# Miniprotein binders against q56419: the designs that were tried, part 73

Target 1, 326 residues: q56419
Amino acid sequence: MEGRTLEEVQEEVFKRHGVLVPKKELEDLAKALEEAGLLLTEKVEARLKEEEEKLKRERPMRLAGLSYPEGEREARAFLEAFRASYPGEGEEARVLLMPHLEPSRVPEVYGAALAALEKTPPPERIYLVGVAHRPLKEKAAALPVPFQTPFGPALPDLPALQALDALLPFELFNTPLAFREEHSLELPLFFLKGRFPEARVLPLLVARRSPELGEALKVVLRDFPGLLVLAVDLSHVGPRFGDTPLTRTLAEEARRRDLGFLERLAEGEPEAALAFLGANPTRIDGVEVVASLLPLLRERKGKVLAHRLDLEAPTLSAVGAGTLVL
Key: E = the ipSAE of ESMFold2; O = the ipSAE of OpenDDE; V2 = 0.75 times the mean of E and O plus 0.25 times the DockQ between their complexes.

## First folded at step 8 (miniprotein)

Design z10 (at its last look DockQ between E and O 0.39; V2 from the best seeds 0.00; counts 0 for: oily stretch 83-101 1.69, pae E 10.1 > 1.5, SAP 72.768 > 70)
Fold by OpenDDE base, look of step 8:
Parts: C-alpha cells; sequence; structure tokens
Structure z10 (fold): chain B 326 residues (1-326), chain A 107 residues (1-107)
C-alpha cells in the first residue's frame, strides 16, 4: 500500500461506494488483496461497483450448496427434515422471532419456526428484519430487489417499501453491498419462501437501534398488513467472542439471559426484556432489532417454542438460538 | 495470465467464504474456503509466486485454527512466517506471529 493508512482507504471506499468496510474487514480484504497481488484500489473498486450494479437487479444465493440445498427437490426434503426435528406443534404467529444461525447447528429451533408457519395463514407480505453484520450507512437499510431461493425468487413489496422509506428521516435504500453476503436474511428467507411461496418480502437490516423504524413500520403495517419476522440470534459466548472456553457457569448464564429475554418478549414487555440484559454481557445478537421494533412488540403476548445453546466444539464457543411467536 | 486471473478469483471467493463462515458458524463454509485456498496455493507455487504462497499459507493457517486443527495451523503459520521473513513481507509476518501467539496462549 503506497503510504495510505487503512483509515484513508476506509474513508475513500465509504466516500466512493457508500460502504463502510470495517477496519478489520479492510485489513482482511487488504491482506486478501495483497495476497492476491491486487493493487487494492482500482480492482477492488471495479469489483465492488460491478457487484453493486448486479444488486440493482437481484440478490443471488450465497449459501446454496453450503447451508441448504440448491435444487428445489432437495430443498423441499431439507424443509421436511427440519420440520420433523421439532416434535411439537406450532402456534399462529403475527410476529415470529427465529434464528439466523447455521441451520444444521439448531435444527429443532428452525423446526419450531416451521411449525409456527404451518399454523399461520399465508401472509400477503413478510417484513423480514435481520441483523447487519456489516456496517450500514444508516441505522437501518432495505434492498428492494428479488432475493434468489431454491423455491424461486422472493419478490419485494415495492409499494410497502416506498411507504416505509417516506416515513423515515433517512434514506432506507442504502448500503446495497451489505446485503450481498448477509446470512441473517438469506437463511430465514429459505424457510419463509419454502412455506409461503407467494408472499412478497421486505428485506430489512438493522445495524443500530432505530426507534424511527419501529414507529414507521407501525404506520405502514396498517395499510400493508403482513407477518413480521425478527431474524436474530441470542447469546454469543466463548473464545470466539472474547470469553474463556465454555464452562457450565458460562453456559448457564447464557441460557438464563436468552430465556429471560425471550420470556419477557412473550409477556409483551420488550422494554423489560432489554432492561433485563443491561450491558448485554453474553452478547445477545437481536438487541438492536428488538430495540428498533418496540412499538410492534408492546403488549403482544406469545410463546417460546424452542431454545438451544449450541456448542461450537472447535472453538469451545456457543451461540444461543430461539423461536418465539407473538 | 490465466493463472494469475484464476488465483485472484479463488482468493476473492475464499475471503468471502471465510467471512461468511465466521459470521454464520458453518464449518462447511470454512472447509470450502480452505479448498479454494489450497487450489490458490498450488497455483502460486506453480507460478513461483512466493509472496502469494506465504500469504495463502497464513490465511490457511487461520482457517484451520478456526476449524480446530491447531497442529496444522501452527505448521502452516510457521512456514508462512519463514517465507515472509525471507522476502520481507511485513503483513504476513505480523499475521503469522499473531496466530502463533494465539495458538500458544490457548494451547
Amino acid sequence: as target 1 above (326 residues)
Amino acid sequence: TEEERRIEELLIEAWELLYLGDESGNPEILKEAIRLLEEALKIARELGDHEREAAVLARLAEALYELGDKEKAKELAEKALEIAKELGIEYVIWAAILLLFELERLG
């Protein structure tokens, strides 16, 4: 790199492409690009521009053949197997909280979500709210294009997305590149599209708490009714997340935090759920999403259908996942 | 050259998969990234590109560490460090040293 600091590169990429690449990702990208002998600036810029132009048309599958089958027949068998992994019955959902963790790690939690969807009348549209694992230009964003799935494209609800944008104090259609590799939308969408093939989708990401988003969605839902889905994980504990290796004590604390959070949401007390977490020492993933959607979660009573704290044995770390209906 | 283009494509795709693997927690994504990096490593060696060889070895070491193969991660990090020191590749030197330090700390 000819004398430019990673910060200068970050600023330049942000100025040119509206993408805030995390310094760590820039470091990793810079390393990968240096490793690739790619003079960072021009080829990366050209590639990012090309990918951004593609995202104006559609969002392709990224995890097909890795996290779920690419073929429709195999994908249907996959859905059936996941549904079978949950022995219970679901309940009708107006709001569904479900994971976005790798499906094979928590099959019964996704199975519980499928059970809930079986009891839910087919919605006209699905408000799918994921977690931005990459920086956004704004607190929240949407991508108004078809998302590819093994069951065909999930089509956007453009009228509802436009209505939402009009009520927000910031541009909703920002940071399209953040959606390119975002699994928090892709993984839940597989299950949702498989169950509701005709539903339109509003793919939303939250990077930081946006009370404005919840208030705007509350208004939009009056004219554009639909299923609200929170695609969020729960606790993240162990060495991968800055803790010691998983112990019984750490696992019990993670479960306590996860269940205490979900139970308070099930009681219709989302503010109490957030307050219960405090500084969020077990790093519950869905905090910013829940904080953004408070107006939609208040006074809604529901049920926790499933919970799991899944051990990643190679790193002695664990991630919590849950399914909640409201 | 076609080989240079191919190695660039492999490294970009591998990097994307490594990121996805870290965020999603799917080990199969990491395994696929490792496969791509191994192919890139082969091409780098065929080209005599020792700089890319060192860089790919360091990244492979990190991915293997994430999969829990600490022994092979250590071996590849040491090899990356050796090549990088010989060639004066600072970023690879630092990456390898940091990984080796982490392996010693958690080992």
Scores: ipSAE 0.027, ipTM 0.459, lowest interface PAE 3.5, mean pLDDT 86
Fold by ESMFold2, look of step 8:
Structure z10 (fold): chain B 326 residues (1-326), chain A 107 residues (1-107)
Amino acid sequence: as target 1 above (326 residues)
Amino acid sequence: TEEERRIEELLIEAWELLYLGDESGNPEILKEAIRLLEEALKIARELGDHEREAAVLARLAEALYELGDKEKAKELAEKALEIAKELGIEYVIWAAILLLFELERLG
């Protein structure tokens, strides 16, 4: 379980401080220091400070030319190709669950989201709730600035964001750097802005479940109606995620957990959906978002439009993605 | 110098792409990070800049690990660690150690 170089570090700590630190604690400390940025160079720190100041004005595209086209004309064609990947019809959504996985890996799942949006009246605003992949200072965060897209800027709904901030027991706007690389907002936003170019956006991230967020959003939605979007992926299985190589049994379990979770959400039973997962052995990443938003999901019935567990042969791993309308 | 600044720019850009590629699940982003790191490695070796070479090797190992090439990732991480220990480059030592432990933990 341990490398020889870790013993060398352990010996040096013992020599210097007279304490033998277990190898697991050294490993955990080194990971924590790396995550805290203590291993970063001073030039990276200066760049991050500069980027933080820029993020107080706007959030630029990070994935243009990588996950979707840079130019507006090509981006519109790209969006239409994704719609064509799902030949079915959608249903009107008041709540839409859609993925944030790389679009080319699950084209019909994003296509199903577009099909739902075709049936959905243009909202004044979109509550876009993603999963924080960088640490937040609080359980949740927002960034009240324009998000650039190939279709023009997605403008923030500042009155709704201010109302939300006023109702929460924590600072909502205090982690701008977490949004710099946050694909869970950028990838769904491409599709949403392409379909609803006039809608304003509330770009929200959840790091850990926050019952306060769900209660506050229920109040804000009464005064500021709009489309609620849960931008979440489902099961994460295989060695990339700390498991053994993907087997047929593990894949079948992951699919069953994804679909069982989605179906219970579709019945308006979000607590039952969470209970169905139990310990969450397939690491469905939407759990913290669903747990935060329970008041908005209860008693809303709907339909699962699409699901895929997308396999990665080189890593023997898989990620699940789905489209649910409520 | 201008070449040294180019290596630093490539490292920063590759680090950002590495994160985005892994989190979004887009292997083309990871491959782009690798291309930038290979350019940086070429420049560092032409300059004889072993400090920057070690930093680039550690990042390349990380990128290859995320792409699923565990054997090559291990080889490059061990080389980065060897150079970094010789030169006393603490952040590269820790980056390489963490990656090597991840590789051994997962098999």
Scores: ipSAE 0.006, ipTM 0.453, lowest interface PAE 10.1, mean pLDDT 84
ESMFold2 (binder alone), look of step 8: mean pLDDT 78; pTM 0.757

Design z11 (at its last look DockQ between E and O 0.03; V2 from the best seeds 0.00; counts 0 for: pae E 17.7 > 1.5, placed apart)
Fold by ESMFold2, look of step 8:
Structure z11 (fold): chain B 326 residues (1-326), chain A 107 residues (1-107)
Amino acid sequence: as target 1 above (326 residues)
Amino acid sequence: TEEERRIEELLIEAWELLYLGDESGNPEILKEAIRLLEEALKIARELGDHEREAAVLARLAEALYELGDKEKAKELAEKALEIAKEKGIEYVIWEAIELLWKLEELG
């Protein structure tokens, strides 16, 4: 009925079907349709509220059986296979950059992260900072609930999350539904929970760069020490991303930008890393997270442990992934 | 501002409706999400808020894709991508690219 009068509907029905429907019958039909639409709207609103309330209690695993095994024994074997994919030694991390790309595509990059975790004393808590793939009400958000994993629930560090919320100029717990399908937290968390089964987690998303987040986290980390994890991917090049087909030259440029970004971070120069990317022509995924966390990255030196530009042959496109310890 | 917060609330509400509409297969839920997104788009354009405009366009493209209107979904995703690339809005760039890949079907 939107945009039409009952007379217009009556005329169209007559033109199409040769039947003149009295105006009163059209009025009754319009009311019935409106009432049905209102009931559907109420049902949808109730369902959305129900889903949101469920996410305020826990975040279930959504990628078990797809990206990693659901059973604990199989998941532990999977974890060990990834560690074996990286034969090198890790290095102790106070900050770890790792990917959120499908793990089977970059096994040695996740393996390098595991190698770093082997050298890292078990933290009381992990600040896991991913990339929001759905809109947030604010520049950043958290979900203070258990995240299910095959290794048991990853419990939230509620005191640290409350301390962070108190320091921000916006409500931190602002968009529960954005976490429902967020793989940038779930995929790294599988590896982190598998290695640090007793660590609590601060599951954080960045939608847009937030200098206030980085400043607040610097304060919170002083009182609530833990491992900071940047769960980000690197270059995205090729036809999936608006480029020409992936050539050797484009792939070399993407690799150069990925490594240049990571190396500048490894020198404790995050502003230089961002400046190196300029307009970000290879679309490095981690820019907003790094820009948010500058106070935590400055002057912190470390090493790039692994990098892969993963080729997607069917799409002639590639995505970069890396492991950096600081 | 109040208007900026209103756009974000409309986006989140629309996302929630898109989630339920996709699960249920009910096109009326998807159409309601579109109406909310059209309101958000109007406000973003009146404010000159290019970041929110790009985000709304990407979400509209997803809604139209779920309804089966692939041609219009592609047009809106391309517009969202163009704005998001120019303004450096990474999450919108990603959302638009993934949708365009689904729409173009390389095989």
Scores: ipSAE 0.000, ipTM 0.216, lowest interface PAE 17.7, mean pLDDT 84
Fold by OpenDDE base, look of step 8:
Structure z11 (fold): chain B 326 residues (1-326), chain A 107 residues (1-107)
Amino acid sequence: as target 1 above (326 residues)
Amino acid sequence: TEEERRIEELLIEAWELLYLGDESGNPEILKEAIRLLEEALKIARELGDHEREAAVLARLAEALYELGDKEKAKELAEKALEIAKEKGIEYVIWEAIELLWKLEELG
């Protein structure tokens, strides 16, 4: 780094490539590149540029063979097994809240989502709203390219994406590199594409609450009707997230917050759901997504189908996941 | 060299997987990252690159810690620290010390 701070490198990469690399990632990359004896700036820039150019054509699978099977036959068997893990029946969804956590951690929660999708008529398009775990240039972003899945590519709805962009006060098509590894889209999309192979997709990420997004989507949904999917996790508690090891008290608080949040959403009171969380001390992942989509969630009544607080034993931490139909 | 190129590729991919594993909570991602780092470690040793050896050991230790193998994590962190102190690799010294402190606080 020849005397430059990580902040200066981050700023330079952002200025040149429009990509905000998280400081932690930049640190890790800097370390990896230092370890590799590489001049950070040129090789990072070259790789980022190459990856950005690839993302102009398609978003490849990143988690195939890791989180789900790469082969279509095996992927179908995977879907059936997850559906089987949920013993209940679903309900028709106009809005589906589902997790983006590693599927193997919360199989019955994904199974509940599949059960809901079984009762849902095939949508023309799916508005898939995930959480940006990487910084975005704007509050929200979209990637208007095919997303690869074991079931074939999920094709973008370009007309609907263009209509959305036209109604936003910022450029919707920003930070393409944030989509490259974003599991909050890839994991839900596996299940959605498997159930609705012909549906077009609007892959959206939210980094920060954008009331403008909800208002714009409300207008777009009139001309471009579809299924709205919120791909969000719930509480994040324990040492990985800055807490003490999971205790009964901490787990009960996490569950209370998760269920209290979901129940208020099920009652059609998304503002009450946000207010219930306050400062969000258990770090519910989906708050910025819900805050962005308030106009679409108001007065919609539904049902909580599943919830789990899943223990990660190695770190004595836990993550909440839920499935809600509206 | 081809070996230098290969180790760079492995480290970049492993780093991406470590990040993704942390965010997604999938232990299989971390296991894959560990596999790549072990290959990188082998190459670093073959090249006599003690700096990369120490760095990879520190990263392996961190990944093993996240998988719950605290004993092996401690062993590798101590080895990374030893090499890093001998060679004057400051960033690896700090990483190894930080991990060792985490291991002591949870132990």
Scores: ipSAE 0.182, ipTM 0.627, lowest interface PAE 2.2, mean pLDDT 87
ESMFold2 (binder alone), look of step 8: mean pLDDT 78; pTM 0.760

Design z12 (at its last look DockQ between E and O 0.08; V2 from the best seeds 0.00; counts 0 for: pae E 20.5 > 1.5, placed apart)
Fold by ESMFold2, look of step 8:
Structure z12 (fold): chain B 326 residues (1-326), chain A 107 residues (1-107)
Amino acid sequence: as target 1 above (326 residues)
Amino acid sequence: TEEERRIEELLIEAWQLLYLALESGNPEILKEAIRLLEEALKIARELGDHEREAAVLARLAEALYELGDKEKAKELAEKALEIAKEKGIEYVIWEAIELLFELERLG
């Protein structure tokens, strides 16, 4: 029942089924459902507490067998297939923007990321910055533990993470549960770990823009150089995201905004990219990450390698994904 | 692990077919995706892989809902929800609940 009064429920049952259920029976049912809901909440909370304790030691794969293969040999073949879906050559990346959308939906966009990694000298570490899909206690968070992949564990760069935490005006490690199901780190990490098996990782999430994060990362990258990866999706349009049904005109506008955003980033003009979006009417996912990382994006020119606005016919919605090297 | 490799292949192919079927509106492609998901479900159960089982059940329920088999979709969504609640698989919990609400609202 969705927020209806008992009289409204009683009337609807009578209208639909010809039975008048006494108000007391409905009251008893509502009480029983509330009690069952409390027990469910307690069981879920206890399970989440257990998962939180596990996450303080490691982050297991959640999408193996769903989004990518669990076995290492099959996972390597999967990477090769994705690289083959992008026929072009990459370019060396000091900063890589890549998606976190389901890989099978945008194979050439992930392939473009792999092409860029082919041209990129193996880094000592990767700063992997995703978008938090669960609330964080602060503007940003990290989880300083190994992330499991089919290619072995992606080990955290603990000295760099500690240096970052020390520079921030908030606690960086206080939201481990936000990482439990966070695909914006897991999906890109699969591709990154497959290509750079020796690199350590700084797994970072942004919930809300943090100028402090960008300034701190600028300092940390000086002492701990590495590859910066923005693991973000682009436009989100259609009813699944609060719009009217997707039309050709809305899809074309979303594509235009995605490309305009990426092109301005490619010119080394991240403030102009943000200004171009204004109120962000197509809900480009990467805005909070870009706004946080301005000091790392300014004056850094590069190239857009791929883009797709992927259509979800059943929801009449679409999500944009792109690959940008800087 | 041969069976684990097989279930991974089946799931990947079924997800691809499901996306294609939903994009095109082609019920024959949707039926093939359902067939692969049913095979994957059997293997997940044999392996005792409850997380994969719950995820496959939720996806099967959504596919059957799109095919118009609302009775079976409800049955599978309720089963997915039961397993997901027990194992704390939050995304499956919410996917199943949302489908069940849609089924109740539409009849």
Scores: ipSAE 0.000, ipTM 0.120, lowest interface PAE 20.5, mean pLDDT 83
Fold by OpenDDE base, look of step 8:
Structure z12 (fold): chain B 326 residues (1-326), chain A 107 residues (1-107)
Amino acid sequence: as target 1 above (326 residues)
Amino acid sequence: TEEERRIEELLIEAWQLLYLALESGNPEILKEAIRLLEEALKIARELGDHEREAAVLARLAEALYELGDKEKAKELAEKALEIAKEKGIEYVIWEAIELLFELERLG
């Protein structure tokens, strides 16, 4: 809990678990989590320290064999199957918005991303901006190490990462442990590495809106051109997220918000996209990422290639996913 | 002991998988987490470690809830709460109460 207000924790718990924990219960839970975190035995701390030291060298695959195949041959077949799930043609991307949801839930949305990548000349580097589902020490972070994939390691662009760090008012290389399990980078990276094996990567996470990040990236992109990828999901509705079970009305509202958000981005009006969401009652995942990247999204026109609101039947909840090219 | 080491490894891995499952929505990840927790539960019972037993039961309840098995989730949460109250394990009491409240709210 270092540096977060109880309100921020409450909001985070609400966002993650759909439970509004009263502040008093949060204080008690914080104490209990501190006590349970104190039950993070010297062994758990030692293990976390060991994992942190490993993350200085590489980020291993976490979802291989679970969300995608571990073997390269099987991974290639996986990519082809996902591409085949989208019957359309892509467009050249300078900016790609794609999901980070479990691929099997929204195959055609990932297929649309692959279709766009087919029309995109191989970039020298990929700025991969994901959502931090874990707390960061700063508003944003980067991990300047190779990310393992079935297609080999995705190598970091160290010069570009260093240039970015130099322009930020905070340390970019913070909270390495947040990257260990972060699927918002790992899942998109599978598809990106499979399509562009030689591209370097800048793995970035956003926890909170950072206008500074967008301004810094705008400068860095001049000297270090590349593909910008926003790995974000859209609406999160239903019981898992604090709503009633999915109804036609709730689904229509989620779709309306998702599509209204994406369409405004496609028109080159990212501020209008954010304003359209207001308080974000359907909990669009990518709002903090978009808010951070406004300077890079302004006046860029594009096309929505795919959208899906995917039902998780066991929880009667749904998550929105989309693919947008700019 | 080797059993204590094994249960710690299982719990760490299970918690990671639970987190990933909740975020990704992949039921296969969640099923794997449940398998690990079931193994941890067995070891905890063999060791007579009521604290870990209660904690694992609470996590299993959460995982089962996410799989849509509300009835079994409720049963395990109640059992976790019972053990936790008896043994004075405050953090498990809270976790179990929160889950039971959510189950009642959505039921």
Scores: ipSAE 0.021, ipTM 0.470, lowest interface PAE 4.1, mean pLDDT 86
ESMFold2 (binder alone), look of step 8: mean pLDDT 79; pTM 0.772

Design z13 (at its last look DockQ between E and O 0.49; V2 from the best seeds 0.00; counts 0 for: pae E 9.9 > 1.5)
Fold by ESMFold2, look of step 8:
Structure z13 (fold): chain B 326 residues (1-326), chain A 107 residues (1-107)
Amino acid sequence: as target 1 above (326 residues)
Amino acid sequence: TEEERRIEELLIEAWELLYLGDESGNPEILKEAIRLLEEALKIARELGDHEREAIVLFRLAAALYELGDKEKAKELAEKALEIAKEKGIEYVIWEAIELLFELERLG
């Protein structure tokens, strides 16, 4: 029950299950969990310490052989297959929005990103901004180490990262372990490194809206020009995400929300895109990233290249993904 | 012991893969987690370690729930609950009850 009061847990259980569990029973359960977990906690802490020390030197591949091939030759062929899944032409990107959803589920959306990269002059560096799926100690974080890929290591841009850290009211290098499993960086990086093998990377995560990050990045990008990538997914609907089973009506609403969000971003109106979502009833992933980066998105016009709301038939759920160039 | 350490390693890796598979939306990652949990279950049964057996059964039920295999998830959660009640493993009791309620809601 980390970070929650017993009252909040009790309310959540009642809301989810229609059963009111007395606080005493919850208290006894929490105590039993603490007592049973003491020895396991020591072993988990030791393993996490070892992983953290490794992450101070490099970030290894976690998804090789699962989401993309481990070998370079096979990885190159994989990229070409994804490009072929999108029959259109791209446009030059100063800002690229692309997904971090499993690539095999939305091949044409990743293909559209590759098409945009074909039209984009090779940047000296890539500002890769993902969504933190584990808690960060601050609103945002970076990990200033090489990220391994089948195409070789993606090297960090240390001067740009240090400049960014100096402009923030918090330490940027604050939560190394959050990067260990972070697919919102690893999956897009595979495609970016494959197309721009010489580019350095600023691997960034956003947990909560940070206007300070956007203002600082605007300054850093002036002195350290590069490609800005927002690695975000869109709607999450259906029972896996707490909804009723996916219906045609819910899917149509999710698609409309995704496209309306992307189109307003493409018009250079990121505040309007956020306002359009309101309470974000279809759980578009990436709201915190867009809200943090407003100074970099205002008045920048572009085009939506691809969108897919991908169905998960076994769970009666769906996730949206899109490609936007600005 | 070495065998107990192996079960713990399998549980930790499977837990990480379950999280990653759910967050990335990749069912093959969830299936890999299931494979590791099945190995852990085999070892727990060979040791007669009922506490670890109940934990592994619950984790396996949760993985199958994420894949949408509601019937098998329910069967394994009920088995985990039975063992946990017999052995007094209260946190598995709570976790299994919550999963079973989720499965009924989807029903």
Scores: ipSAE 0.005, ipTM 0.478, lowest interface PAE 9.9, mean pLDDT 84
Fold by OpenDDE base, look of step 8:
Structure z13 (fold): chain B 326 residues (1-326), chain A 107 residues (1-107)
Amino acid sequence: as target 1 above (326 residues)
Amino acid sequence: TEEERRIEELLIEAWELLYLGDESGNPEILKEAIRLLEEALKIARELGDHEREAIVLFRLAAALYELGDKEKAKELAEKALEIAKEKGIEYVIWEAIELLFELERLG
């Protein structure tokens, strides 16, 4: 790095390629490349450029064989097992809030989502709104390419995506590399594609609250009706997230916040849900997504189908997950 | 060389998986990253590349720590530190010391 700071490298990559690489990733990559004796900047740039060019055609599976089966037959058995893990019946969804956490950690929560999808008429399109765990150039982004799944490609709804872009004050099609490893879209999409193989998808990421996104989507949904899916996790507590090891008190607080958030959403009061969280001390993941979609969540009544606070024993940390229909 | 190219590919892929594993909370992703790092470690040793060996050992230690294997994490971090001190790899020295300190702090 010949005396350049990581911030300078980040800025340079952003200026040249329009990709905001997280500082930590740059640090790790810089370390990996320093370790490899590689002039960090040129090989990183070349790799990022190659990956960006691939993402112009399709988004490949990244978690196949790790989080879910790669083969279609095994993937169908996987779906059935997850559905079986939830003993209840679902409700018809116009809006579905579901997790994006590792499926094996919260199988019954995904099972509840599948139960809801069983009661939902096949949509023409799915608006899949995930959380950006990587920085975006804008508050929100979309990737208008096929997403690979074991059930075949999830095809984008280009007309609806174009209509959305036209209503936003920023370029919607930004930061394609943020989608490459984004599990908040890939994991929910597995279940959605498995249930609705013919539905087109609008893969959306939110990094920061965008009221403009909710207003634009409200208009687009009139001409392009579909299922709205919020792929969000809930509380993140414990040492991995800056807290002490999980205690009964901390777990109770996380559950209280998760359920209080979901219940207020179920009552059609998304502003009350956000206000209830305040400074969000248990780090509910979906806050920025909900804040962006307020116009679509107002006055919609629904039901909480499932909730779990799942312990990650090695780190004594926990993550909340829930399934809500509206 | 082909071996140098292979080790670079393994390290990049392992790093991507380490990040994804941290974000998704899937331990199987971390296990896959560890598998790739073990292959990279083998190549580094075959090449006599002590610098990459130290780096890979440190990364293995960090990944094992995240999986809760504190004993093995400590062992590998100590090996990484030893090699890094011998070879003057300042980055690995600092990172290994920091990891060892964290391991000691958490018991």
Scores: ipSAE 0.068, ipTM 0.562, lowest interface PAE 2.8, mean pLDDT 87
ESMFold2 (binder alone), look of step 8: mean pLDDT 79; pTM 0.767

